# Ledger of designs, part 2: VH-VL binders against q8ixk2r445to577

Target 1, 133 residues: q8ixk2r445to577
Amino acid sequence: FFGMLQNKGLTDYCFDYNPPDENQIVGHQVILYLCHGMGQNQFFEYTSQKEIRYNTHQPEGCIAVEAGMDTLIMHLCEETAPENQKFILQEDGSLFHEQSKKCVQAARKESSDSFVPLLRDCTNSDHQKWFFK

## First folded at step 1 (VH-VL)

Design aa4 (framework fv_axatilimab)
Fold by ESMFold2-Fast, scan of step 1:
Structure aa4 (fold): chain C 133 residues (1-133), chain A 122 residues (1-122), chain B 107 residues (1-107)
Amino acid sequence: as target 1 above (133 residues)
Amino acid sequence: EVTLKESGPALVKPTQTLTLTCTFSGFSLSTSGVGVGWIRQPPGKALEWLANIYWDDDKYYNPSLKNRLTISKDTSKNQVVLTMTNMDPVDTATYYCAHRLGYSYGYAFDIWGQGTMVTVSS
Amino acid sequence: DIQMTQSPSSLSASVGDRVTITCRASQSISSYLAWYQQKPGKAPKLLIYAASSLQSGVPSRFSGSGSGTDYTLTISSLQPEDFATYYCQQSYSTPLTFGGGTKVEIK
């Protein structure tokens, strides 16, 4: 699967990554932003290694979660995907991070323009359901 | 387990400043995702949100009460304080503090204090 | 500000009745909606969060549904302890806003 990774509950929002420049594609948090349909910063690929790849910039980035953290960070892709970069996209649309046993949920700080994907205990919430568009 | 209790004056004169304290137990306001909010209810009327404060000291205020509200926390005392300036008879209400789970609970006030009635009159 | 229009403002019902209360937001709130029950002289009690998730300890006769701008709270078989005022509340944007309330009275 590839395209814009959209949330079922937060219906107008997609995974978005806008690094400061092409020479610093790692270390920043993945956000959610209004889906614009133009690819670019919202174009992701789900791979056979269970990676969520961002290839708009080179070298390619892979979404990861550091041990003990709940935020999704962009990291460089490796030849063999490490456990912290593996997400299982399930039939019901949940995005399960196997290393932590948690699911990716659309979340927001109150009054903030920024929405973010975070790891949370898995529920049947539409805010934890994702699809490629 | 989780409990909250409001305290403050029962009677306030017009133009005075109201200070309310929320004392809680069973959770820490240093835990990620946790907040405490203040909500009021005039007699016979609907609920009105006033302010929230979160684990990271982020503060949010109802804009309709511009410049009148200040919210602060003292994590060592397990207290959240709300200050409201220039009180008016229309501010007569029961004031509640409530536990707020931002991210974990899909944004809700899950546990409420019993409320404290504040009457504004001369 | 997001306006929450709750209907009806009051209703009369009998034990065993199915009761539905609706809440409409002035713009999409993406299921950032909670439902509360308030009995006279008491603080509100959370029933439903995230539009459809039942709070622990709340009877299964309560359910929430809806998306976008339109949400409903359903009580499948009204019990004597359910006579109360119900409020919806959005958490999508500040200021956080509540509906005007629906008073469920004994018929």
Scores: ipSAE 0.016, ipTM 0.620, lowest interface PAE 5.3, mean pLDDT 87

Design aa5 (framework fv_axatilimab)
Fold by ESMFold2-Fast, scan of step 1:
Structure aa5 (fold): chain C 133 residues (1-133), chain A 123 residues (1-123), chain B 107 residues (1-107)
Amino acid sequence: as target 1 above (133 residues)
Amino acid sequence: EVTLKESGPALVKPTQTLTLTCTFSGFSLSTSGVGVGWIRQPPGKALEWLANIYWDDDKYYNPSLKNRLTISKDTSKNQVVLTMTNMDPVDTATYYCARTYYDILTGRYFDYWGQGTMVTVSS
Amino acid sequence: DIQMTQSPSSLSASVGDRVTITCRASQSISSYLAWYQQKPGKAPKLLIYAASSLQSGVPSRFSGSGSGTDYTLTISSLQPEDFATYYCQQSYSTPLTFGGGTKVEIK
């Protein structure tokens, strides 16, 4: 699968990665932003290693969640995907993060007008359902 | 048709625990995004939000009352239960349960309300 | 906590009047604002959500507007059944907070 990773519940929003410093591509939080349909910062690939890979820049980034955290952060991809970078995209559209046993949910960033994907207990909410467009 | 109805004691003694049950029909808490909240209103005063519980068992409490409040759901009975400890005469109010829907674009609001149950705290 | 201040606390108006009720948040709430009508002895009824979206079944004489910190509920032509107390409510941040209410009495 590849394309813009869109939320079923928050229907106009897609995964987006736009770091402010192009000399530091990794280490920043993945956000949700209005889907623009042009790929670029919203273009992701779901790989056979269960990675959500960001192919817009080199070196390629892979979405990860650190132990005990709930935010999705861009890390460098590894030859063998570590457990914190593995997401199971299920048939119902849920993204299950294997290491934490939690699901990716669209959420509003507290006290702001921005939206972010966060790990939450798996609930089948439409805010936890994703599809490639 | 969506309906909610509150039940519980009409009289509570100071220091006791209040337990209120919201029984609803016309919707399910197994539905993604749906929640039930509790709001109270002292006689002649404004509305005060107490707690929300959502389909995914996310729970939110008013911080000023968090150490006194517990909210839970029983999906099989279509019920949401609120408990409030250490009741005081100032907690005398009409208590409402209401349906809410979590929608990131529109926020959280209460679209259907129960009729309310009056709880008086006195000896 | 976000404080919601309603103005006025009460008003009297004649049938047919345009009535405006104001709600001011202590910080920007990005249109996460609902309006409720409460008649004596009854539960509140949702009128408006997301600052300006009219709830199904609510008469078109009710409208909401505003952004940032300042929001208004307008009744374009007041009817006798509109005497009630009106409350605003924000959901930008927990705890969810309501305004103090505005009592509208028909002259």
Scores: ipSAE 0.012, ipTM 0.595, lowest interface PAE 8.8, mean pLDDT 87

Design aa6 (framework fv_axatilimab)
Fold by ESMFold2-Fast, scan of step 1:
Structure aa6 (fold): chain C 133 residues (1-133), chain A 122 residues (1-122), chain B 107 residues (1-107)
Amino acid sequence: as target 1 above (133 residues)
Amino acid sequence: EVTLKESGPALVKPTQTLTLTCTFSGFSLSTSGVGVGWIRQPPGKALEWLANIYWDDDKYYNPSLKNRLTISKDTSKNQVVLTMTNMDPVDTATYYCAHKGYYGSGSLFDYWGQGTMVTVSS
Amino acid sequence: DIQMTQSPSSLSASVGDRVTITCRASQSISSYLAWYQQKPGKAPKLLIYAASSLQSGVPSRFSGSGSGTDYTLTISSLQPEDFATYYCQQSYSTPLTFGGGTKVEIK
């Protein structure tokens, strides 16, 4: 699968990655932003190794969750995906982070009016359901 | 500009409890993904990580120190406090607090305080 | 715990020399590695994160490489201000661990 990764509960919002420096793609938090259909910052690929890749730049970025955190951060992709970069996209749309045993949920960003994907205990909430568009 | 500064006693007697305060500016510990850590360095020796506290009050400790450590934060005062019980002369070191930012490669420290030297002796 | 071994413990080099410092992890750390520079009496300064990404404001003569268990910090043309002790750090798993340090002395 590839395309815009959209939330079923927060229906107008998609995964978005917009680092302040286009020459440094690593280290910034993945956000949710209004789906615009123009690709670019909102174009992701779900791979056979269970990675969510940001393919608009080389080297490619892979979404990960650092130990003890609940935020999704852009890391460098590895030839063999490390456990913190593996997400299982379930048939019901849940995005399960294998290492932490938690699900990706659309949530309000700390201290702001913007939205971000965060790890939360798995529920059947539509805010935890994602699909490629 | 991010700045951090350690404060606490320069001398501690064996068996006493050490309390160190990190006071910072230029960032908020309410910002998602941000943390503050404590690292120490005995004279002439390598760096040793002690503990991290994150924006959501999540805490991590070096297991080798066997529950001697407590880390806490006061977000409104821009302070992080480290407490270490049962001090011993081998705990003599410079103690640093440091900012943990986003880097996509786990916890690492991009801004450090100047360090405070703690000597443990009778 | 992941053990980090640095080689050499110390070296002497001349201005303009290419200096290579190595760091070996006891298990694969998937490029979760940072390099720090520490000058006498000062706090460490972050040079490189994610094994090869140069921190803002760090001169381009510093570079990092490696994968798996073996990592290298290279200074392509040593300058007088580069005499310092260099430390690697793994951030792959808790506890966070540092190498023993490499002291670079200018001849």
Scores: ipSAE 0.006, ipTM 0.561, lowest interface PAE 11.6, mean pLDDT 86

Design aa7 (framework fv_axatilimab)
Fold by ESMFold2-Fast, scan of step 1:
Structure aa7 (fold): chain C 133 residues (1-133), chain A 123 residues (1-123), chain B 107 residues (1-107)
Amino acid sequence: as target 1 above (133 residues)
Amino acid sequence: EVTLKESGPALVKPTQTLTLTCTFSGFSLSTSGVGVGWIRQPPGKALEWLANIYWDDDKYYNPSLKNRLTISKDTSKNQVVLTMTNMDPVDTATYYCARIRGYSGYDYYFDYWGQGTMVTVSS
Amino acid sequence: DIQMTQSPSSLSASVGDRVTITCRASQSISSYLAWYQQKPGKAPKLLIYAASSLQSGVPSRFSGSGSGTDYTLTISSLQPEDFATYYCQQSYSTPLTFGGGTKVEIK
């Protein structure tokens, strides 16, 4: 699977990675932004190792969640995917983060009108359902 | 239980500044994700959002009124204050304060409302 | 700004009737929609949030549905206490905007 990773509940929003410095692509938070259909910063690949890979720039980035945190951060991809970078895309559209046993949900970023993907307890909410477009 | 109550003048003259205070109980604005907003309703008309303030002092204003509005909080007193400058007869309305549910993608709906305070702007 | 259009502006109904109120947004609001009930002289009361989630303590005869730009509030069997004005509100982006209201009157 590859393309724009779009939310079923927050229908016009896609995973988006727009780091403040294009030469420092690691360590920044993944956001949600209006889907523009042009790929680029919204183009992601779901790999056989259960990674969500951002390969628009070099080096390639992989989405991760640090222990005890709920935000999705861009890390460097590794030859063998570490557990914090593994997401199970389920048949109902849920993105299950196996290490934390939580699901990725479209949510408002605290203290702003911006939206971000966050780890939350798994529910059958459309805001926790994702698909590649 | 959660309660909110508005207070302020019932009558304001054109060009004056309106100051309204929302006093609440049953929750704290020191709790992360919590906010308080102000909404008004002219007699017989629809609801109009004015401003929001959050636990971390983050503030949002209706752009059509931004130059006239100031929102502030005093967390220790459980109060939120709204000021509106250059009052005009068209600003005659019932003014409500309400709690904002929190920061999880649905944080702009108002789950508990004050009773409202009627403000008449007349010479 | 996102404009919210409610229809009808008023309707007359009898106790026991199924009542449907519609709210249309000028652009997609992705289910970031709440419904409020307001009785004469009283503050609004939250009925539904996230387009379809029933607020605690609200009777099950109230339900919300819809997606994208079009949303509906349904009262399955109108009761005497349901005669009120109903407002929709989008929470997709600032400024927050409300619909013009739908007055449900006794027939």
Scores: ipSAE 0.006, ipTM 0.537, lowest interface PAE 11.6, mean pLDDT 85

Design aa8 (framework fv_axatilimab)
Fold by ESMFold2-Fast, scan of step 1:
Structure aa8 (fold): chain C 133 residues (1-133), chain A 123 residues (1-123), chain B 107 residues (1-107)
Amino acid sequence: as target 1 above (133 residues)
Amino acid sequence: EVTLKESGPALVKPTQTLTLTCTFSGFSLSTSGVGVGWIRQPPGKALEWLANIYWDDDKYYNPSLKNRLTISKDTSKNQVVLTMTNMDPVDTATYYCAHSYRYDFWSGPFDYWGQGTMVTVSS
Amino acid sequence: DIQMTQSPSSLSASVGDRVTITCRASQSISSYLAWYQQKPGKAPKLLIYAASSLQSGVPSRFSGSGSGTDYTLTISSLQPEDFATYYCQQSYSTPLTFGGGTKVEIK
């Protein structure tokens, strides 16, 4: 399924990807931003390979977490999804990253008013619950 | 079981410095994410946050108190100390310490509180 | 500073009543809101965190809701032990700020 990926606890915020350079589509951190309902940089697709795809541009981007890291970054999608790009969206709304065994949580970036999704130990917090709108 | 207890003088004269100690058990300030805060309540009035300290020695202060506050911890003694300089009668209040947790860069709720200690400021 | 306004400042109610208390923030606090109960002469007790999450050990008759700037605490069927003062608190930005409190009194 697809749409704007919204946080249950941080209610007004959605997954957002807006790289600073239009020619540099990969390598930057996925952020959370006020949901605007217009799609575009907030439009994501959850695939049968358990990918979270950003398919607004070509080539398509896929959200990944590098080994030992906790930030979600944009990579190029591959023909076969690598393990670091696989997220299980569970019945309770948790988004489980298979390779690290951690959950995606809404978090504040460096005590600023900017928000980002990060990997954290799985809890039953509403800040770890996500849904497509 | 988490417990916290405040200790310090019950009476303080104007212009003196107040020192309050929070002694706790059931958690450690060496545990990642753990913090302790100080909150006060003047008689019949609302709660006012004063300061927080976290496991990594990060400190946050209420700026309205114009640098009168210092918070410190002694992790080995399970204690957090708050000092407040230049006490005034308007600082008369019950002072509480409370357990908190920082989620990334967010302060969590104050989930366990001490009983409070009443501090009266008068000549 | 984020200003937290509670209404009403006091209310009278009977056992079995549904009680609703509101809290409004001067700016969006993204559900970083807690509710506390305080009885005379005692420390506050955490009831609800993250706007709607019930603290362990708190009766299910307490519930929180809201988003953005507007939040509510509801007690679905008031019990004798619920007569107390209730405070909301935002943790979105420092300084951490509390509402002025709502006193729930016996009718």
Scores: ipSAE 0.016, ipTM 0.578, lowest interface PAE 7.4, mean pLDDT 87

Design aa9 (framework fv_axatilimab)
Fold by ESMFold2-Fast, scan of step 1:
Structure aa9 (fold): chain C 133 residues (1-133), chain A 122 residues (1-122), chain B 107 residues (1-107)
Amino acid sequence: as target 1 above (133 residues)
Amino acid sequence: EVTLKESGPALVKPTQTLTLTCTFSGFSLSTSGVGVGWIRQPPGKALEWLANIYWDDDKYYNPSLKNRLTISKDTSKNQVVLTMTNMDPVDTATYYCARMGYSKYYYGMDVWGQGTMVTVSS
Amino acid sequence: DIQMTQSPSSLSASVGDRVTITCRASQSISSYLAWYQQKPGKAPKLLIYAASSLQSGVPSRFSGSGSGTDYTLTISSLQPEDFATYYCQQSYSTPLTFGGGTKVEIK
């Protein structure tokens, strides 16, 4: 699947990656932003290796979660996907990070009108349900 | 251990630009999850949030003052600078800088500077 | 903007008293609430974050509770150093907004 990865609970928000410096693609947090329908910074691919790829840049980026962290950050994709880059997209729309046993949730960024995806305990919340558009 | 201190002019004339510097020690704005904000308090009034800047250079402004405010950081100097244009007597207040907690999620402002009084008068 | 209303605006209390201060948000803020203590001429000090989490170094007589729109700060047994003004603050939505303050003064 590919396209804009949209949240069911925050119906107008999509995964978005816009690093502050175009020459420093790796290491920044993935955010949620109003879906604009133009692809670009909001275009992701879910691969057969269970990666969420940001393939608009060379080399391609893959969303990862560092050990002990709850934030989703951009890393370089590897030939064989490491466990910290694997997300299981379930039938109910849950995005499950098996290594941590947590689910990706749309959450409000502190002190901001902005939202970010974070790992949280899995619940039946619509804020934890995602789909490609 | 962790300290912040505000510096800037004590007196500003109407229409001038105010520049305040927050110098801190005991933490770095290169540390993930850390931020510094500015808050003001007019004499005898409630606290009013102005702006925040985070480790990743994300900036947030009070919308009522956004067109007048600029916040920036110099991570190597351990400084955050707030600039406010077109000062008015109503902007007379004690200005504070404060650290956001270790996580930018759910945390209040855990360490505050002593504050600097700015008086705007003719 | 989310409006934060504190009550009472002031109260008189004696050492040993149980003091309760309330804070109401104009809309649900999902526990994105902090409480601060401010003494005359001093900067505010964080007491409680995330509605109910006690800041490190703050005495256990301070506690926070609440959810949705209604939140409470409780001082179980008031001490002489607790005479101060207390503020609530929401971080659910920008702009961050503070309550009007509650002055706790000696009886």
Scores: ipSAE 0.000, ipTM 0.512, lowest interface PAE 15.9, mean pLDDT 84

Design ab1 (framework fv_axatilimab)
Fold by ESMFold2-Fast, scan of step 1:
Structure ab1 (fold): chain C 133 residues (1-133), chain A 121 residues (1-121), chain B 107 residues (1-107)
Amino acid sequence: as target 1 above (133 residues)
Amino acid sequence: EVTLKESGPALVKPTQTLTLTCTFSGFSLSTYGMGVGWIRQPPGKALEWLANIYWNDDKYYNPSLKNRLTISKDTSKNQVVLTMTNMDPVDTATYYCAHRRGYSYGPFDYWGQGTMVTVSS
Amino acid sequence: DIQMTQSPSSLSASVGDRVTITCRASQDISNYLAWYQQKPGKAPKLLIYAASTLQSGVPSRFSGSGSGTDYTLTISSLQPEDFATYYCQQYYSYPYTFGGGTKVEIK
């Protein structure tokens, strides 16, 4: 599936990738922002390799988690998806990061009123439930 | 500080199986994101990557050698073992193990001293 | 597999010289490129990763640049301890592949 990846708990917020430089799509954090319904920087594709791809730029970006981190970072997609880029979207809407054994949660960015997706211990919270719109 | 050391036989006969052990300190393979790789270098030639193993037991092998290679870990002993079957004189090389973690730390940031393996009758 | 081609295979330079080594990938590797230094009889040492990021403790005379398929290692002022063979490596995709190496001989 593909579309805007929206949070069940923070109902107005979607995955959003807005790099500061249009020509440098890698290395920046994925954020949550008000869903605008227009795709663009909020358009993602979930693949059969369990990747979350960002299709706005070529080459395509893939969401990853670096070792020891809890933030989601944009990396370039690899021909064979590495484990740090694999997320299982489960039937209950949880997004499980296989490599860390943690779930993606909508959370407030430290020292800010903005929101970001972070890896957290898996719970049955609506803030850990996601769906494509 | 991260340190790694390879151990194993210096001489192997053709058709035999090679077993190399990497013993390390300064990190644990129970730590999220940690990994160990094996790289070899024949005398006077370039480096060739063989295999990687990670904290979650994920394993990656060089496809040209995959049917001959097995990598495993013993997290409690801080060891990684590489096994290579059906050794041939062309497999004569110095074998290295090296530390691997995410992109921020590069692919192989710390290396063992290497162990020379000669394949001869 | 991604092929990594290094040039030159060897060079001779004097202390104080600017040395440039190039590495070309057979496909775009998106800056997932490392440079290693190997002295005779020793293990390789990581100098640079992500094409241009200097490893902690590496002298500032070493620098990396490039993008896409073409990358360069520069030593701005060669020192006696820089006698070594230098290797590039892509870690964009498995299998990881190394260049053929460049031997730097100090006169």
Scores: ipSAE 0.007, ipTM 0.545, lowest interface PAE 13.3, mean pLDDT 85

Design ab10 (framework fv_axatilimab)
Fold by OpenDDE, second read of step 2:
Parts: structure tokens; sequence; C-alpha cells
Structure ab10 (fold): chain C 133 residues (1-133), chain A 123 residues (1-123), chain B 107 residues (1-107)
């Protein structure tokens, strides 16, 4: 699967990554933004290694979650996907992070009108359901 | 016919680890959506959910029992194992395993239960 | 965690009576609510799921209703075999949580 990763509950919002330096693509947080399908910032790939890959730049980036954190951060992809970069995109649209045992949820960023994907306890909320478009 | 049966020690000493096994039939954890959960009930008290495991090896735990629970499955044997460390008299209860679903429409509650096994924690 | 408040904790009724048990969730659980019946020394038995869907094999005198945070189990005409303890459970989110139970006793 590849393309825009869109949230079901937060209508018309997609995964978005816009690093300040295209030559330094790691270490920043993945956010949610209105789906526009323009440029490279909203193109993601779900791979056979269960990665969510940002492959519009070299070296390629893969979404990871640091221990104890609930934010999605861009890391470099590895030949063998590390445990903190493994996600299960379920048939029901839930996006499950294997290591933390939590689900990715569209949430409002604190003190902001912006939105971000955050790890939360798994629910049946549409805010935890995602699909590629 | 779906059946589940719990097995394990009836008596555990404080600080020891409890290991319970759920053996089931009539369904398989190789089937999409299938899951098994553990629920306990102290004598004369309400039900408490402990953990769930599903066909894809997804595992969920009660956070109130943080770092004490481990759930695993052996699909070939139709078994699910629950371990609980550092047992205390307060953990005395009947322990049940039950079948659960995870479907495209969401989750499904426990439709089939084992008969339960009483576990007493005492010196 | 979602708290489930069940009421009453106990009630006395006679055969043929209409019995109503309520369950309130601390937040909206979107009808992911189940009802169980438990008899002494036995495992719980699923009666209703998705707030109002009757489990296969359960008598039609049992019914569930509600939405959002408030749900109700109704027994239209209590039968001798219905004296038991009943529990509600949310499965909207982990951790799953149960109500405190309602014991239905003979008057």
Amino acid sequence: as target 1 above (133 residues)
Amino acid sequence: EVTLKESGPALVKPTQTLTLTCTFSGFSLSTYGMGVGWIRQPPGKALEWLANIYWNDDKYYNPSLKNRLTISKDTSKNQVVLTMTNMDPVDTATYYCARAYYKGSGTYPFDYWGQGTMVTVSS
Amino acid sequence: DIQMTQSPSSLSASVGDRVTITCRASQDISNYLAWYQQKPGKAPKLLIYAASTLQSGVPSRFSGSGSGTDYTLTISSLQPEDFATYYCQQYYSYPYTFGGGTKVEIK
C-alpha cells in the first residue's frame, strides 16, 4: 500500500512529514494535515516489513516510536526493520504499533489548532482508523 | 462446538509466579479475528479483565497489573498461556479463559467461557 | 480507564416481574456494551452484545437498550431460571471493564 494515509474520523486529514532540511530527514515528528496530494510530504508506503516508509528522499525514512513516547518520529530505514518501526495495518483500518501495543490515533496537538498522530490505547474509534488513498 | 478449559495450580505461595493454560477446541487462533482472553473473579466480587491475545499475536494487558502479566499462544496445540508474577493473597480468585473476536467492524465480547479454575494464594 | 457503574447492586423480584438493570459508562462507549448472566459456581454467559443484539440461544424476554453512556438490560417477565447475577461490560477500549454486578434475588 502507498499514497496518502488518511484518517477516517478526522475527515480529510493525512499523514504529513515536512522536515526543515531535506538532507536531514530524521528526528522530526510526523503530523496530520489536510490531504492535498501535492508534493512529497504526504506520500507514504506500507511495506512487507510492516514499516511506514517515507521514501521520497534518500536515505529512506521509516516512522518509529521511541520507548515511553507516544509520538511518531522519523528514523532511517534499516535493512531489517527494528521492532520500534513495526506497525500492523489491520483490515478494519486500525494501525497497531507492535512494540508499544497501542494504536495510532488522530489527536489535537496541545495548545494548537494542528493535529498529530499519537499512540493511544486501542479503541473502536474512527480516529484510530486509517486508509491509503 | 466451542469449548475452553483452564488448567494450572490450585495453590500458589506469595511472591511465586502463577502459570495458567487455556486449552480450547472448536476454533483456531490461526483464523483471522480469533482471540482468547483471561478474566478473573475474587470470591463474591466482580469480574476483572486481565489480558487478550489474538491470531496475529497482538497482546493487550490490564494496566493495573503492569509488568506482572504475560500472555502467549501455541496455535498448534490450541493453547493460550497466562503467567502472573509476584502473586499475593489479593490475587486469590477464579480465573477464566474465554473466546473473543476482532473483526473488521470492531471487537466482540466473550461469547464462550471455560468453567474457570480457582487459584488460592496462601503461605 | 472507562468506569462502569451498575445499578442497583441487588434487587428482589417475583416470577413474572419486569426487571430493569442499568449501566453507566464514564464516557461514550458507542454501543460496545455487553451483558452477562452468572449463576453461582458457573462461568458468565453472554446475553447481549452491541448494546441491543441478543446472543444466539438467549430467550427473547431479555433485551438491551441505550446509547452513549447509559444502557439498560430488561427482563420482560422474570422466570425461575433468571435469578442470578448480571454484569455489564464495555469493550470499546482497552482495558476492558465490567460493572459491579446486579444480584437478582427471589422476593
Scores: ipSAE 0.000, ipTM 0.610, lowest interface PAE 13.3, mean pLDDT 92
Fold by ESMFold2-Fast, scan of step 1:
Structure ab10 (fold): chain C 133 residues (1-133), chain A 123 residues (1-123), chain B 107 residues (1-107)
Amino acid sequence: as target 1 above (133 residues)
Amino acid sequence: EVTLKESGPALVKPTQTLTLTCTFSGFSLSTYGMGVGWIRQPPGKALEWLANIYWNDDKYYNPSLKNRLTISKDTSKNQVVLTMTNMDPVDTATYYCARAYYKGSGTYPFDYWGQGTMVTVSS
Amino acid sequence: DIQMTQSPSSLSASVGDRVTITCRASQDISNYLAWYQQKPGKAPKLLIYAASTLQSGVPSRFSGSGSGTDYTLTISSLQPEDFATYYCQQYYSYPYTFGGGTKVEIK
């Protein structure tokens, strides 16, 4: 799968990565932004290694969640995907982070009304359902 | 070269409907990612965003004005039209159209602007 | 709606000065921030988008920085043609909102 990764519950929002410096792509939080259908910051690839790649840049970025954290952060892709970069996209649209045993949910960022994907206990909520456009 | 130009009436009476046309060249709204927006500026005041329309006919409106605004496009004529109902003296402003284009880090809000057209609302 | 606050509302400067203009968003806008220059009687001109990316054709004396809620436009060495009003704009969410403007005047 590849394209814009859109949320079923927060219907107008897609995964988005907009680093402050286009030449320094690692270390910042992945956000949700209005789906525009244009690719680039919202263009992700789901790989056979269960990575979510931001491959419009060189070097390629891969979404990761650090141990004990719930935020999705851009990191460098590895030749063999580390466990913190593996997400299982299930047939029902849930995006399961195997290392933490949690699901990616569309949520409000603390102390703001911006939206971000966060790890939460898995439910059957539409806010935890994702699909590629 | 990208160019945009606004056209419409310079004087509108209160309660009338304003219709503005943006005619552009150097790009097409059939192109993936392309859009055009409208922005206004009352004399001596700040810029205020009104509406955007995109290649796929998706439309976005400023909610403070939503029930008064309609945006449409004619891709074959390279035109975007904004209609605003129930005009009031407070709507006196220079009205701009501008290209919204996906480029670099994301939505690219307004990289090329028309010259603006002054609309005065007065009896 | 996201409120954009610019500081200062006006400043006086001389040619060669370093000028700094600040823009604060009422919430995190994740670098979806543009800066425009407007000269009297003219349309705004895009200077910077994505908080720090310089638009093609814009002189390198202009730079943008910041993240989250706080952003800055810097003119490293003010030139005569730079006397204008500057506006920030967030495009993180609809409605798009602009700052109140900062007028850069001759000292």
Scores: ipSAE 0.006, ipTM 0.617, lowest interface PAE 11.1, mean pLDDT 86

